# VH-VL binders against Defective in cullin neddylation protein 1 (DCN1), part 4

Target 1, 240 residues: Defective in cullin neddylation protein 1 (DCN1), of Yarrowia lipolytica (q6c0b6)
Amino acid sequence: MVRSDWRAQEIRRVMTFTGSKEKTARDALEKFDWNVEVAIDHILNTPQVDLSGASKVFDKYRNADSDEIDLDGTIQYITDLGLSLEEPTVLAVAMTAGSPSVGTFTRKPFVEGWAAIGGDTLPAQQKLCRSFAESMTSLNADFQKIYKFTYGFLLQEGQRVLPQETAVDYWRLLLTGKYEHLDKWLSFVTEKYKRNISRDAWNMLYEFMLFQAKDPSLESYDEDGAWPSVIDEYVEFLKE

## First folded at step 5 (VH-VL)

Design f32 (from e5 with heavy chain L102S G103T; framework fv_ciduvectamig_arm2)
Fold by ESMFold2-Fast, scan of step 5:
Formats: sequence, C-alpha cells, structure tokens
Structure f32 (fold): chain C 240 residues (1-240), chain A 125 residues (1-125), chain B 110 residues (1-110)
Amino acid sequence: as target 1 above (240 residues)
Amino acid sequence: QVQLQQSGPRLVRPSQTLSLTCAISGDSVSSNSAAWSWIRQSPSRGLEWLGRTYYRSKWYNDYAVSVKSRITVNPDTSRNQFTLQLNSVTPEDTALYYCARSTMITFGGIYFDYWGQGTLVTVSS
Amino acid sequence: QSALTQPASVSGSPGQSITISCTGTSSDVGGYNYVSWYQQHPDKAPKVLLYEVSNRPSGVSSRFSGSKSGNTASLTISGLQAEDQADYHCSSYTSSSTYVFGGGTKLTVL
C-alpha cells in the first residue's frame, strides 16, 4: 500500500458509509486529519452540499462582467446539455436551476439547484436532462410540476395574468402530443374566450385534461361544481 | 400579429452618428421572451447582424465584434421601441438597415421571426 | 464578407424540386443545430422559412424542408412555384455567440 493508494481507500470507505461524493469525503478527511470515523460522523451529522462542481459549470457559460448566464451563455449551455432550444425539457432545466426568466441564469440558484440533485458536472447534468426529457413525454406528476412552474416563470413584474398569445405558445410547446383536444382548447381560447389567462385557468386546464381522459363524454362534468368559469365555457364550447 | 416600423434619417455624413428607431406593435420591447436586433444588408457584405437588446430582470445588450466599439442598441419602454446608434460612420456603413425580433427558447430558436420594412442609409458628404 | 457559402444562383421549372446548400465550419453550421433560412422578394424584408435546421414557422408551406449533414445545411423547395422566385439566405449561430449569414442564392423559376 502506498500513500496515494491509502488515501484513495480511505476516501472510498467514507463514501461507502455516508453515500457522499468523493469531494465531500476527501474534504472531511482532510479537515479531521484522515480520521475515517470522525469524518463519517461529521458528514452524517452535518448536511453538506458540494457547490464547487456546479459552480465550475456556471463559470463556463457566465458573462464575466455580470457574473450571470445571459442569452448567449444560455444558448451555448442548452446546446451543450444536448437539448433543442424549442423543447419542453428546457423548462425542467429552468425549474431545476432556478432561472429567473427565459434565457438567463444566476449563480446561487443554478449552483444550489444542480448540486441538490447531483448535477456537479456537465456530463451529470446531461444525464439528468435525459431523465427530465423522459418525464416530459406524458402527463405525470413531474410534468405537472414543470407545467405549473412555467406560468410563474413567464409572468413579468406587475403582471397577475399571462397574455393570451404567450399562454397559447407555451401550451403548444408543453401539450402537443399529450392532450388529444389541444387544437380545440386553443381555438376556444383564441376565438371564443379572448381573455388573458389567470394562474387558476392555467392550473385547472391540467386537472381538466385528466378528467376528460377518464370521462371522454363529459357525462360526469358538473357545471355547478367547483370548476372555474373558463372550463365551464370550454365544456359548453365542446358540446356545440 | 407583431409589426416593426422603422424611422430615422436616410442620409448621414461621415464621422457623424447614424440613428434609427424601430417601433413595436403586437409585443412589448420589455417582453422577457423576445430579443430585439439590428441587421444590415449591403451588396459587398450581404446580411450582417449588428446587435440586440433584451429585458429579463434587467436590460442586456450583445454586439457584433465588428461594430462593438461604435454601436449602442437602446430600448424605450415608454414608446415601445428600440434604437440603433452607430458612431463615427464611414461610407462602408452605407446599407439597408433592418430591425428584427428574435424568439427565445419557447417560441422558436435563435432566429428572426419578424422584420421591419428596412431603411436605406447612405453615408456620404 | 459572407461567412457561410451558398451558390450565387439556382434555377428550376414549376413542379420541380431544387436544393440550396449552405456550408460553414465546425464553429457554426457543423457545431450547432441553429440554422435558419430566409426568403427575400425584391424590395422586401427577409421572411423566415425554417429555423433550427428543419422547423417551419406557422404559415410556411410544407414544400420547404431543411436538413444538415456535417458542415452543410440544405434548403429543399419541392413543387416549385412562380412565387418562389426570390433570394434565399441561410444563417447560423456561432461558437462566438453571434449570428452569421450566407451570401444569398438567387432562385429563378423558369
């Protein structure tokens, strides 16, 4: 056993007992003079998030003058993640990395968001994005979180409702291939409803899609129930 | 429907500042899903992207290296418009100037989906 | 000077298919799937036909299609019509975080 092999073995031992990343194990061992038991105790009793890896990824794409990933950095970043700029999976990235608005990222939420789920390197983030892409292919709990996140992500300062044109574009992005009656909903919104879209209307469309999938005839739909007026008007439109 | 309408002087003297305005309808210059660019066209250089401005939590500007030292692209939220200012012009800056909208991640890629009508600017004494 | 290489002209007859190439380098066309194509009629602003290599905006005919192989992107126009007579410009995003354009191709419908 040589010095290099010894340290590698101790690091592996700490990692095995704690489930920690190599850097977390190494840092704890260095702090406590390579005492494995003390390092393990420290990690188990002191939650640690290693931000250095995700911070290095941020550094690759940031504008040095602003310390932000701006539009140019975002385009390069999304490309390097293996994603198309026009695919729903980019909204999962925006949610995970705490993007404040379309096409930008700030250091703290980016680094903390990725670090929390093991996105410590670009390859790790690429692998996570493939998992996100799978979640974006159907209506499921993970997709619903991203769907609901999207409304707030698109709202601008002072807005309480989303412009109809914006809502329509993002419904096309998010729901194409997932909602059989999407074209009918979009026709209703643009030709009949003609109003800006509230958060409740956005969120309740998701619930209605699930309801309609279970009851395609809408026989159990209760117009006097708790559905918002926009859904009541849509059901009326569908029965014409 | 988005429409971009350009205005500004069509004749500029060498060493002066070229100033053009692009008025926006059907969208907001401060839309956090758009970016607003200036592109010029000349027989010798073809189409050439010059720069853009866009709003997220604050205003950002990006400029082509070839004009970076002379160019400013500025938004005006009160009039829903943005301007091009190009300093120290030379006859080489003679071109047809267009303003254009580019979409962000969720409305299409990094392409120019709506263009102004164009303004032919001649740099001559 | 134009960064992307396009043929200066191409011609075809009504009903035929034609293809216009756009050749760059690994730092633009070859490195990204962010190629767009624009149609420009005389005295008119360019109009987007395709973006991200092959995506069509709403209202653009399915006769227009795009592809990319290595450092070359291609625009194909099927079922050629008289109104297709125009200049066609390609554009690509670059590793320098800017946009570059081709020299343009004049399409003549004979």
Scores: ipSAE 0.420, ipTM 0.710, lowest interface PAE 2.9, mean pLDDT 88

Design f34 (from e5 with heavy chain L102D G103R; framework fv_ciduvectamig_arm2)
Fold by ESMFold2-Fast, scan of step 5:
Structure f34 (fold): chain C 240 residues (1-240), chain A 125 residues (1-125), chain B 110 residues (1-110)
Amino acid sequence: as target 1 above (240 residues)
Amino acid sequence: QVQLQQSGPRLVRPSQTLSLTCAISGDSVSSNSAAWSWIRQSPSRGLEWLGRTYYRSKWYNDYAVSVKSRITVNPDTSRNQFTLQLNSVTPEDTALYYCARDRMITFGGIYFDYWGQGTLVTVSS
Amino acid sequence: QSALTQPASVSGSPGQSITISCTGTSSDVGGYNYVSWYQQHPDKAPKVLLYEVSNRPSGVSSRFSGSKSGNTASLTISGLQAEDQADYHCSSYTSSSTYVFGGGTKLTVL
């Protein structure tokens, strides 16, 4: 029929103009009442993603009974990415794939997260992980995003603060070789502060590291400023 | 400082269930930074990993093939402990039994950083 | 489970270096970089020395080092001391998502 021919032609037009798959073109056309111009604009202004590739990667590592990548699947997956389990780069993977907790991945965040950045095959994910690894070698904006993500990733149901042992382990993992005074910070936290770590304390340590790098004498440090009390106590510890 | 304290019967008769408890201090049995394992040691077999339990949105268990049909590792969040149940024991199950924490940094436990004191269990009639 | 192969015993004098091998297959030691080494003194629980082939936990002496080539992992103890006399156990993650251990090596410090 003319009606069927018309829709098929408009779908092909959208596909040709945008490079999208038939379903993407059809869904956009249906959403915008078969207005080709609006559908094309929507697709061109929306990142093109193919979920099928990332879904196949997930299927390789998932537990078939739960449809989740559990601890065993995670170990195999991280190995196949070319990473060690105790490597800062795995936190970039956790953030990218929306891991809910240490040792697990769920389908929707994994598939959508990887697809959004072109991680649609295991080799593509391996290549992206090499790029992530470069970002993890020094203090930079990408590293700071991973650093801040890590706090929430480690919090458990009912926790508002991070246990000190956990915070210390992840500060060693993340900041070794990147913060000159790491050993002093860890000594302060374990020997003087002796308390669980708030999100604000975690986040503000990063800002303090940048501040101290620019002013090693801490002469411009303002204890009446917006620094949390844990940083004020640390500065007093350093002046001893 | 994490400590693991073991308790349970040291003598079990053949065909009965071997039951041991590991009480945890300094960490939570539901910690997403840990998994909790049972490992045994005998002169004839050396060290042998038996299984583990861990919490990630829900409880999971992994078991060694050699004991899979007879073993259960169960957490108890109310008492902050986990238990080993090994059914239908034979004299070959005579061993020193350890509980241990699988260290969890980033995505998984791949080594045992804290161990209980060990419990020598003898299976005899 | 399939046991990893270690020598039953090794010996050395104070100040020397000794090496303990741990041989598996492509489904354990050869397939993964998840080899751990444990030290066990008489009547004590094992204590981790190395993990992921060569990483040392905080507090473990730099005299302990690890390596891997193909299906064989190795623990090297340099500057051998009397307190190093102990049993040493290797462990590896497997393709079956389990752990296997070696038979253990008794180190005698002469």
Scores: ipSAE 0.467, ipTM 0.725, lowest interface PAE 2.8, mean pLDDT 88

Design f45 (from e5 with heavy chain S33R; framework fv_ciduvectamig_arm2)
Fold by ESMFold2-Fast, scan of step 5:
Structure f45 (fold): chain C 240 residues (1-240), chain A 125 residues (1-125), chain B 110 residues (1-110)
Amino acid sequence: as target 1 above (240 residues)
Amino acid sequence: QVQLQQSGPRLVRPSQTLSLTCAISGDSVSSNRAAWSWIRQSPSRGLEWLGRTYYRSKWYNDYAVSVKSRITVNPDTSRNQFTLQLNSVTPEDTALYYCARLGMITFGGIYFDYWGQGTLVTVSS
Amino acid sequence: QSALTQPASVSGSPGQSITISCTGTSSDVGGYNYVSWYQQHPDKAPKVLLYEVSNRPSGVSSRFSGSKSGNTASLTISGLQAEDQADYHCSSYTSSSTYVFGGGTKLTVL
């Protein structure tokens, strides 16, 4: 059976009232059982993002057999963004594009993530990356989001704590030049603590760096307060 | 610290299969921050990258065009190792064979940060 | 035949500086900032010395530095020491998503 002509008319009607593309109109109509009024209301009250541009960028770097950006595609992609593979700004890209792990991107989170912030072309993504790079130069709220994201990004499937050597590598990458006492923290973790790193330990180091910057002598540090044991142990290590 | 320990036959006859194993300690063969390569060294060709395997939700294998028809690089998660299998060898495959980790700090990893001790494989009748 | 061109040998005296070149094409050294340098002592595996042209891994002396101009990357060793006597290999990522190496340079410390 041929698709009813009235559906084509309703698609055109939704497009006319909303300014949406045909696919957006059709998808809304199908979702709401071809109720034009509800579909129009949904489109007008739901921000629409054009995924086609970001999808074309993904297509440039994907492995056609897997429909994923694999290690080789990632190297080319990060290069074309104007980034080095070892600069912290790459972690902002990973967060934005929903990368599941180092060296890989998948279509849906890549396309939706970039489209949500206007990353519809490679030049637009390059411009956004320059903005990300500025946010990575010091301790600030945007940097803290990337810092916290990084822990989950590094976890393997089923893993709940991060191996110490991995945490050390990424603390060096993220905190060199930003935390005066980084070498002391790394000495504590490798020589005294000697445990895998929990999400809480990772996150609370950031809060402690802010605290120590305001009180370098640690005179206001209350070990009976709300600080986790890992930070209490670190402060004890510093008091030696 | 990551260590790579190689094992396998050092003498292979022409037309046979060259098989080497690289045992990993200090990291996992399924680590999402690593890729595992085979590289060989000969006087005539210098250092030559042969192929790699790595895990990101699934296993990936990449091979150099010059050996692609004869080579397999296989991970073994139960033994925490990976192997090189090179079929139909000729005297030109005589080389010092290394396994190596392509370490990844952020996203690509484009250098080999840890190497095995090397295995000199001679292909002769 | 190596994909990247290095001088076969270079020499210097203790305390001096030496430079080793690595020349490729626009499809490898010239197209990417993904040049690595490896040091290899006799009967030993290569050890990474520099990556991404000029970055040093933890534990590598600041005496080792790298640069790139066009299709040529360079490794410079300052304050030359006897233990620097080794073979040095450059490597680059390529537009074919592969890795290529230079022929190696034997450094003799006089």
Scores: ipSAE 0.394, ipTM 0.693, lowest interface PAE 2.8, mean pLDDT 88

Design f48 (from e5 with light chain S36Y; framework fv_ciduvectamig_arm2)
Fold by ESMFold2-Fast, scan of step 5:
Structure f48 (fold): chain C 240 residues (1-240), chain A 125 residues (1-125), chain B 110 residues (1-110)
Amino acid sequence: as target 1 above (240 residues)
Amino acid sequence: QVQLQQSGPRLVRPSQTLSLTCAISGDSVSSNSAAWSWIRQSPSRGLEWLGRTYYRSKWYNDYAVSVKSRITVNPDTSRNQFTLQLNSVTPEDTALYYCARLGMITFGGIYFDYWGQGTLVTVSS
Amino acid sequence: QSALTQPASVSGSPGQSITISCTGTSSDVGGYNYVYWYQQHPDKAPKVLLYEVSNRPSGVSSRFSGSKSGNTASLTISGLQAEDQADYHCSSYTSSSTYVFGGGTKLTVL
């Protein structure tokens, strides 16, 4: 018995018991180390979604040799979505489609991500992108999710902190028109702080923006509280 | 501050391989916000993009159709550089060769934002 | 021959406005809004002036503007200055996922 023949038998067994398609059975078996019982349990307890539509969209933009949407495919794809390559809405697409890094999409996260929200055709994805664009116009819960996602999306292999220049570029992209004191914050980080940006610093700026909007004089700011040192230094800078 | 420093022979004989190196400082050759290109310039043809290399979970290479059969663009992560190798050169390959970074913001800002100093390569006997 | 067509030369006097055209096809300039303009002074590498037809990078003067109609993109330089004397190159992304350039335009400031 060849290894592939044995696997084909287990795939058929899972299909017969669950009524699933071959790919669903195979994916579950691979996920759970070819443990038939666990794979069956997973399928029976997981809603099935039709991935064919989103897969056809992926096929339009992929590089056939790599089966990935590379830089060129990404440029064409984002343009066909009706988006500018530099607008913040592109980050919502990256999060939705599970992009691993700037300029790249891989099949599984792309197809599953779009299918989960009804993005089964290019026109459907275009409509969803218009909704994403509305969410990007102000500070709100959806925007905060995209904002937080962006930090990890920008980290390169082996990086623990984000280079300051990169952080500044994306703060301008994301926060222009949304944070009244953005220029002061950027001056602080470039002229006074002069360090790379941690995930905590990135995330806590968002909380500080909400705090400052509620308390513009910063009278209730507690330097001995839970704020990270970067925010403490920024508040001190603002008092100068 | 990103800087690109070029090196390599300036004279190559017909049929030989043209080989140039571009050393990168201020960025990583494996940066996920960049792609690394070779572009040449001649009086008769103007600017001509030759090819690029970039890293996104794995290495990718793209080449202009006109040179695809004889060009290789290779990254070297240990030295933070990338090279151009152009085989079977002819006098028509005489040109000023530039390395350049294709910079990105999100999926945009896709233009050549930093250039090397240029290397004039003459192909003659 | 260059893939995109530009006039070989253009001239103007200080304070004047001049325009440089860049004509391609529906598979490059006409098909995408990914048109770029580069300025090149003698013995220097090209420097980006405009990207995606009309956007200016930080530090580029507002005297430089871009537009596109059909298969033709245009670079306009207003308030012409002596330091604008340079070669100007247009570039476009293509349907084959490559980049093409125009032949370049020599701008002479009289």
Scores: ipSAE 0.297, ipTM 0.650, lowest interface PAE 3.6, mean pLDDT 87

Design f49 (from e5 with light chain S97R; framework fv_ciduvectamig_arm2)
Fold by ESMFold2-Fast, scan of step 5:
Structure f49 (fold): chain C 240 residues (1-240), chain A 125 residues (1-125), chain B 110 residues (1-110)
Amino acid sequence: as target 1 above (240 residues)
Amino acid sequence: QVQLQQSGPRLVRPSQTLSLTCAISGDSVSSNSAAWSWIRQSPSRGLEWLGRTYYRSKWYNDYAVSVKSRITVNPDTSRNQFTLQLNSVTPEDTALYYCARLGMITFGGIYFDYWGQGTLVTVSS
Amino acid sequence: QSALTQPASVSGSPGQSITISCTGTSSDVGGYNYVSWYQQHPDKAPKVLLYEVSNRPSGVSSRFSGSKSGNTASLTISGLQAEDQADYHCSSYTSSRTYVFGGGTKLTVL
């Protein structure tokens, strides 16, 4: 249980050379078996992000017993961000803060995720959420990242494919006003396809929406190409 | 489709424990997108939320202040069910008891989307 | 007494519109946009009609609409039909991290 004077000296050496705080120096030394040269190199070549602000935001909403933001904490947190529980922007928050599942956040991904983009206070996170909301209004690269993230976020432990009802609900949430033929797609999956939704089916609908926007007649659609069978079946359905 | 099926005694003596089970089909009691609640209904109090259990990396249990000292809501993953245990019952606990699912926790997750059939429990000697 | 105040009864004729109010405080209805409405037919469990004040689950008729002003949420049923005869319950999330309900409103379709 007795701490070595030598270790205290090496911590001070790393701090002096790198300008890092004591904890950063200690953590690097412990990670690299107290090899001062490797610890210094690691700190100098790894950007240091101040996690204290985002950590304080986490502390406001966490359940102290679990050190997690649970269901109640999530409701309060989303409300304080100025968001409704049922708006697409909450998925951007889940992705940014590394939420492991619907309704919860854990300390490390929350703190690191927000700190990485300057979300170190609640007001800063509120401002970032307003920017996220703008990205959710149309098909764009940021929206596509959130769209693709959503599939994995909704899968439960042991689940290989997404239940159709869940997929339909989140397609309505994400794609209403963004995909002209959404009602046709939803009719297809509920009335004809009638199967659970794979990750590939989820991801390739986005690519197909972009394809159909450029070629509304589908003249360039190649059923022998790389499109998954669900999209081939959908195109067949559209030709009926 | 999610279905909740209730079972348990309909008559309980004062001071004894009220125990009800809610069997789940079409979803998992450990679903990351659900929470599982007990709600009761009586003419004098109307609808009253009692407590819930849900899984997110670990099990969480939340209880209404009015019953917190004598209530337990327990999940059973092997049977895909959850139970209500209410200790030291009085005639005031006479009510129609429902189990209910709270779904889509991040998105509209403060409404009860599926309910069991209800169990009328009478507390009398 | 129930935490949220609803009228005990309301009535209307087929084709008319009726409105049911649900009044709370700044700690529930006034503090959050997390009001739900449930329909309950005799000897049946409640069924969700609206959540987050005005959102309808899939399959719920557009005749059912919701709004909120201050501490009062309202359920409006347009084009009233005989099958709408039921009890209607409002619910709200609270600052105490719990759920509260209104006393219920019995709708009679004349």
Scores: ipSAE 0.471, ipTM 0.736, lowest interface PAE 2.6, mean pLDDT 88

Design f5 (from e5 with heavy chain I105R T106L; framework fv_ciduvectamig_arm2)
Fold by ESMFold2-Fast, scan of step 5:
Structure f5 (fold): chain C 240 residues (1-240), chain A 125 residues (1-125), chain B 110 residues (1-110)
Amino acid sequence: as target 1 above (240 residues)
Amino acid sequence: QVQLQQSGPRLVRPSQTLSLTCAISGDSVSSNSAAWSWIRQSPSRGLEWLGRTYYRSKWYNDYAVSVKSRITVNPDTSRNQFTLQLNSVTPEDTALYYCARLGMRLFGGIYFDYWGQGTLVTVSS
Amino acid sequence: QSALTQPASVSGSPGQSITISCTGTSSDVGGYNYVSWYQQHPDKAPKVLLYEVSNRPSGVSSRFSGSKSGNTASLTISGLQAEDQADYHCSSYTSSSTYVFGGGTKLTVL
């Protein structure tokens, strides 16, 4: 018996015991290293989501040959959601639907992502997008998730750091109206720092914005603390 | 800044293949914030978009219906360039050919922000 | 013929304003807010002036502005200068997932 035949047998076993679809059984088994008992327990103790509605939405916009939503399908899809292509709210859509990169969506993360939050029809997704737009207007936990997601979404394949010009552009897009000192941060990055932006630098700016909001004078800022060097350099820049 | 430099034959015989290359500097042909197009310009038809290639976890190609049966747009990541091949050319394919970048911000990719210098290709026996 | 209709020529004097129209259908200009305008000087490649109807790229003068009503997009150039003498091309995304262009408008600055 080859490993793939054995796996097929365990998938059928999980399906039979739980009543789940093949995909649900396979995903649970893969998640738990093919431990049948743990996979069964997970399925039985996890509410099942209906994927059929989100699959129909995907089918409307996919390229039939590739079974993917390509750039053209993405333009039509975002337009039908009632969004501008350059509106920050599209990042919430990208995060929710697991878009791998600008202008594309793949079936599994799109369908599972939308189904998990009740996005089972285009009108339901439109309603959810209006909620996302509200989350994009201020600093909050939902916005922070989208902000952090954005870094990885913008990285080129093989890139470990984000080019400064890209980071500056998306900080303007995301933080205008939300961070009082944004122009100072952008001046620091472009005029003094002049380096590419790491994930840690991107993520820690958000924490620093929250810190500075509570302590505008920066009296409690500890240069010898856990802040990354980019934030230390920025605080020094602000004291000039 | 982004620069596009074109090269290729300027005279092609009817029925042969028109081949042009666009070399990219200041960006990568596999950039996930760009798409790479060929556009031609003639007095009789004006500006015509011909096709594009772009990378998003895999390569995608889109072509205008009028040329779809005889056009190929190919990326070359090792040389950071992309090419146009147009088969079975006729005198009607005589035009000034441009490569161009579709600028992309978020999900946008619908305007041409940088252009090559242009190559006048004459199809004549 | 070109898919989008532009006047073949337009003229104005320095300091005046002119408007160039670009008319399509509900499957291009009327169906999408994805209209671009390009300026082309003799023997030069086109240069983008406006995208998504009214957005200006960095470095483009605020004298260039755009609007759209129904199936017609418009480029307005205020405070005409001699250097504005050029060909102007509109472009739109289409429901067929392609790009179409207008016939171009030759602007003469008198």
Scores: ipSAE 0.537, ipTM 0.763, lowest interface PAE 2.0, mean pLDDT 89

Design f50 (from e5 with light chain S97Y; framework fv_ciduvectamig_arm2)
Fold by ESMFold2-Fast, scan of step 5:
Structure f50 (fold): chain C 240 residues (1-240), chain A 125 residues (1-125), chain B 110 residues (1-110)
Amino acid sequence: as target 1 above (240 residues)
Amino acid sequence: QVQLQQSGPRLVRPSQTLSLTCAISGDSVSSNSAAWSWIRQSPSRGLEWLGRTYYRSKWYNDYAVSVKSRITVNPDTSRNQFTLQLNSVTPEDTALYYCARLGMITFGGIYFDYWGQGTLVTVSS
Amino acid sequence: QSALTQPASVSGSPGQSITISCTGTSSDVGGYNYVSWYQQHPDKAPKVLLYEVSNRPSGVSSRFSGSKSGNTASLTISGLQAEDQADYHCSSYTSSYTYVFGGGTKLTVL
């Protein structure tokens, strides 16, 4: 009963009592100083997520040199998911898989993100993408989460605000068919506002779209209220 | 606004190296949402993609089969530019050379959204 | 010469519609919906007109539309105008992770 043999036996014990994989049992034992009772309790009271399936999907598309899904891998991956490269559903994939930037995925957030929602195989991810596509067709809580995620996703290292051209492109992608006055907003941003877009401006447009849907005349709009100046300027523009 | 400005010799002798530079403004050569290409156009019309460079944890360079043995596309992050070097040129390399950006809306770099002004390079003795 | 086949020239009168074809193989046009069209005026760089078969960048007129059937993509210009006189180039992504172009089509107006 050498210490390493003893530990192997305790790993097997935890696996037997919990039904967990060897790595899960070992990790729990190591975290709790090889206290079997605490490790078993932790595993039984913690949802177990198998990462192996999603890891195999990542392996199909990764660049072996960088261990990242690069530009070519991303094009093929999005194609294999059954998506076009320029559709809003791709942003739901980016959020789910923790993409750090346009055109790339990294192993840990990809694997953990997909595994957390049962995306363990390419067909399972395709099915989930069909569900995401349904969520992207109207203004709703899931859409708002993806909309808000998109700002940070597009922001490059060292940027504090989003270039106006980028914001306009993604507002067209996300809001076409969902905001009746989108063309007016884009005209305002490009012809009058002419500034880079802050996170607050990006987020508050969503709230303003909901507000305007309830009050199309903007009669209840309070210019001295909590709306940011960009929305105040937009309301002034709309009343011209 | 993204702009690409080209520079380099317009006359190159056969067997020498053709070298062109593309200076970038309004974007970064190491941008995670762009890839940078060289494309040429012969006097008979028709465009030919030559190669691209892009940064994702490391630099990647992809080249068309027809030029792969003679071509290098190199980024320069300090000057925010990238270069084309084409070795052992022949009169058949006489063409209008463009640099171009593969811009990415969502997850694809599959079209060229900004182009340089073009440089006519003549290969002649 | 060119990987994708386009007619060398097309012509039309103002107000007419014209169509330019772009034919490839199952490894490019037929295998992907990643066809782009570029407009090139004399002494100017190409300008993207359509991408992913039918998508228009901001600022491109709705008179320009695209479609694809099998291995052939098509660019249609409706309400033809004098400024449409230009060369038109198709491009496709390929299964080799590269880009190919057609030979170009010269559009003459009038």
Scores: ipSAE 0.464, ipTM 0.725, lowest interface PAE 2.6, mean pLDDT 88

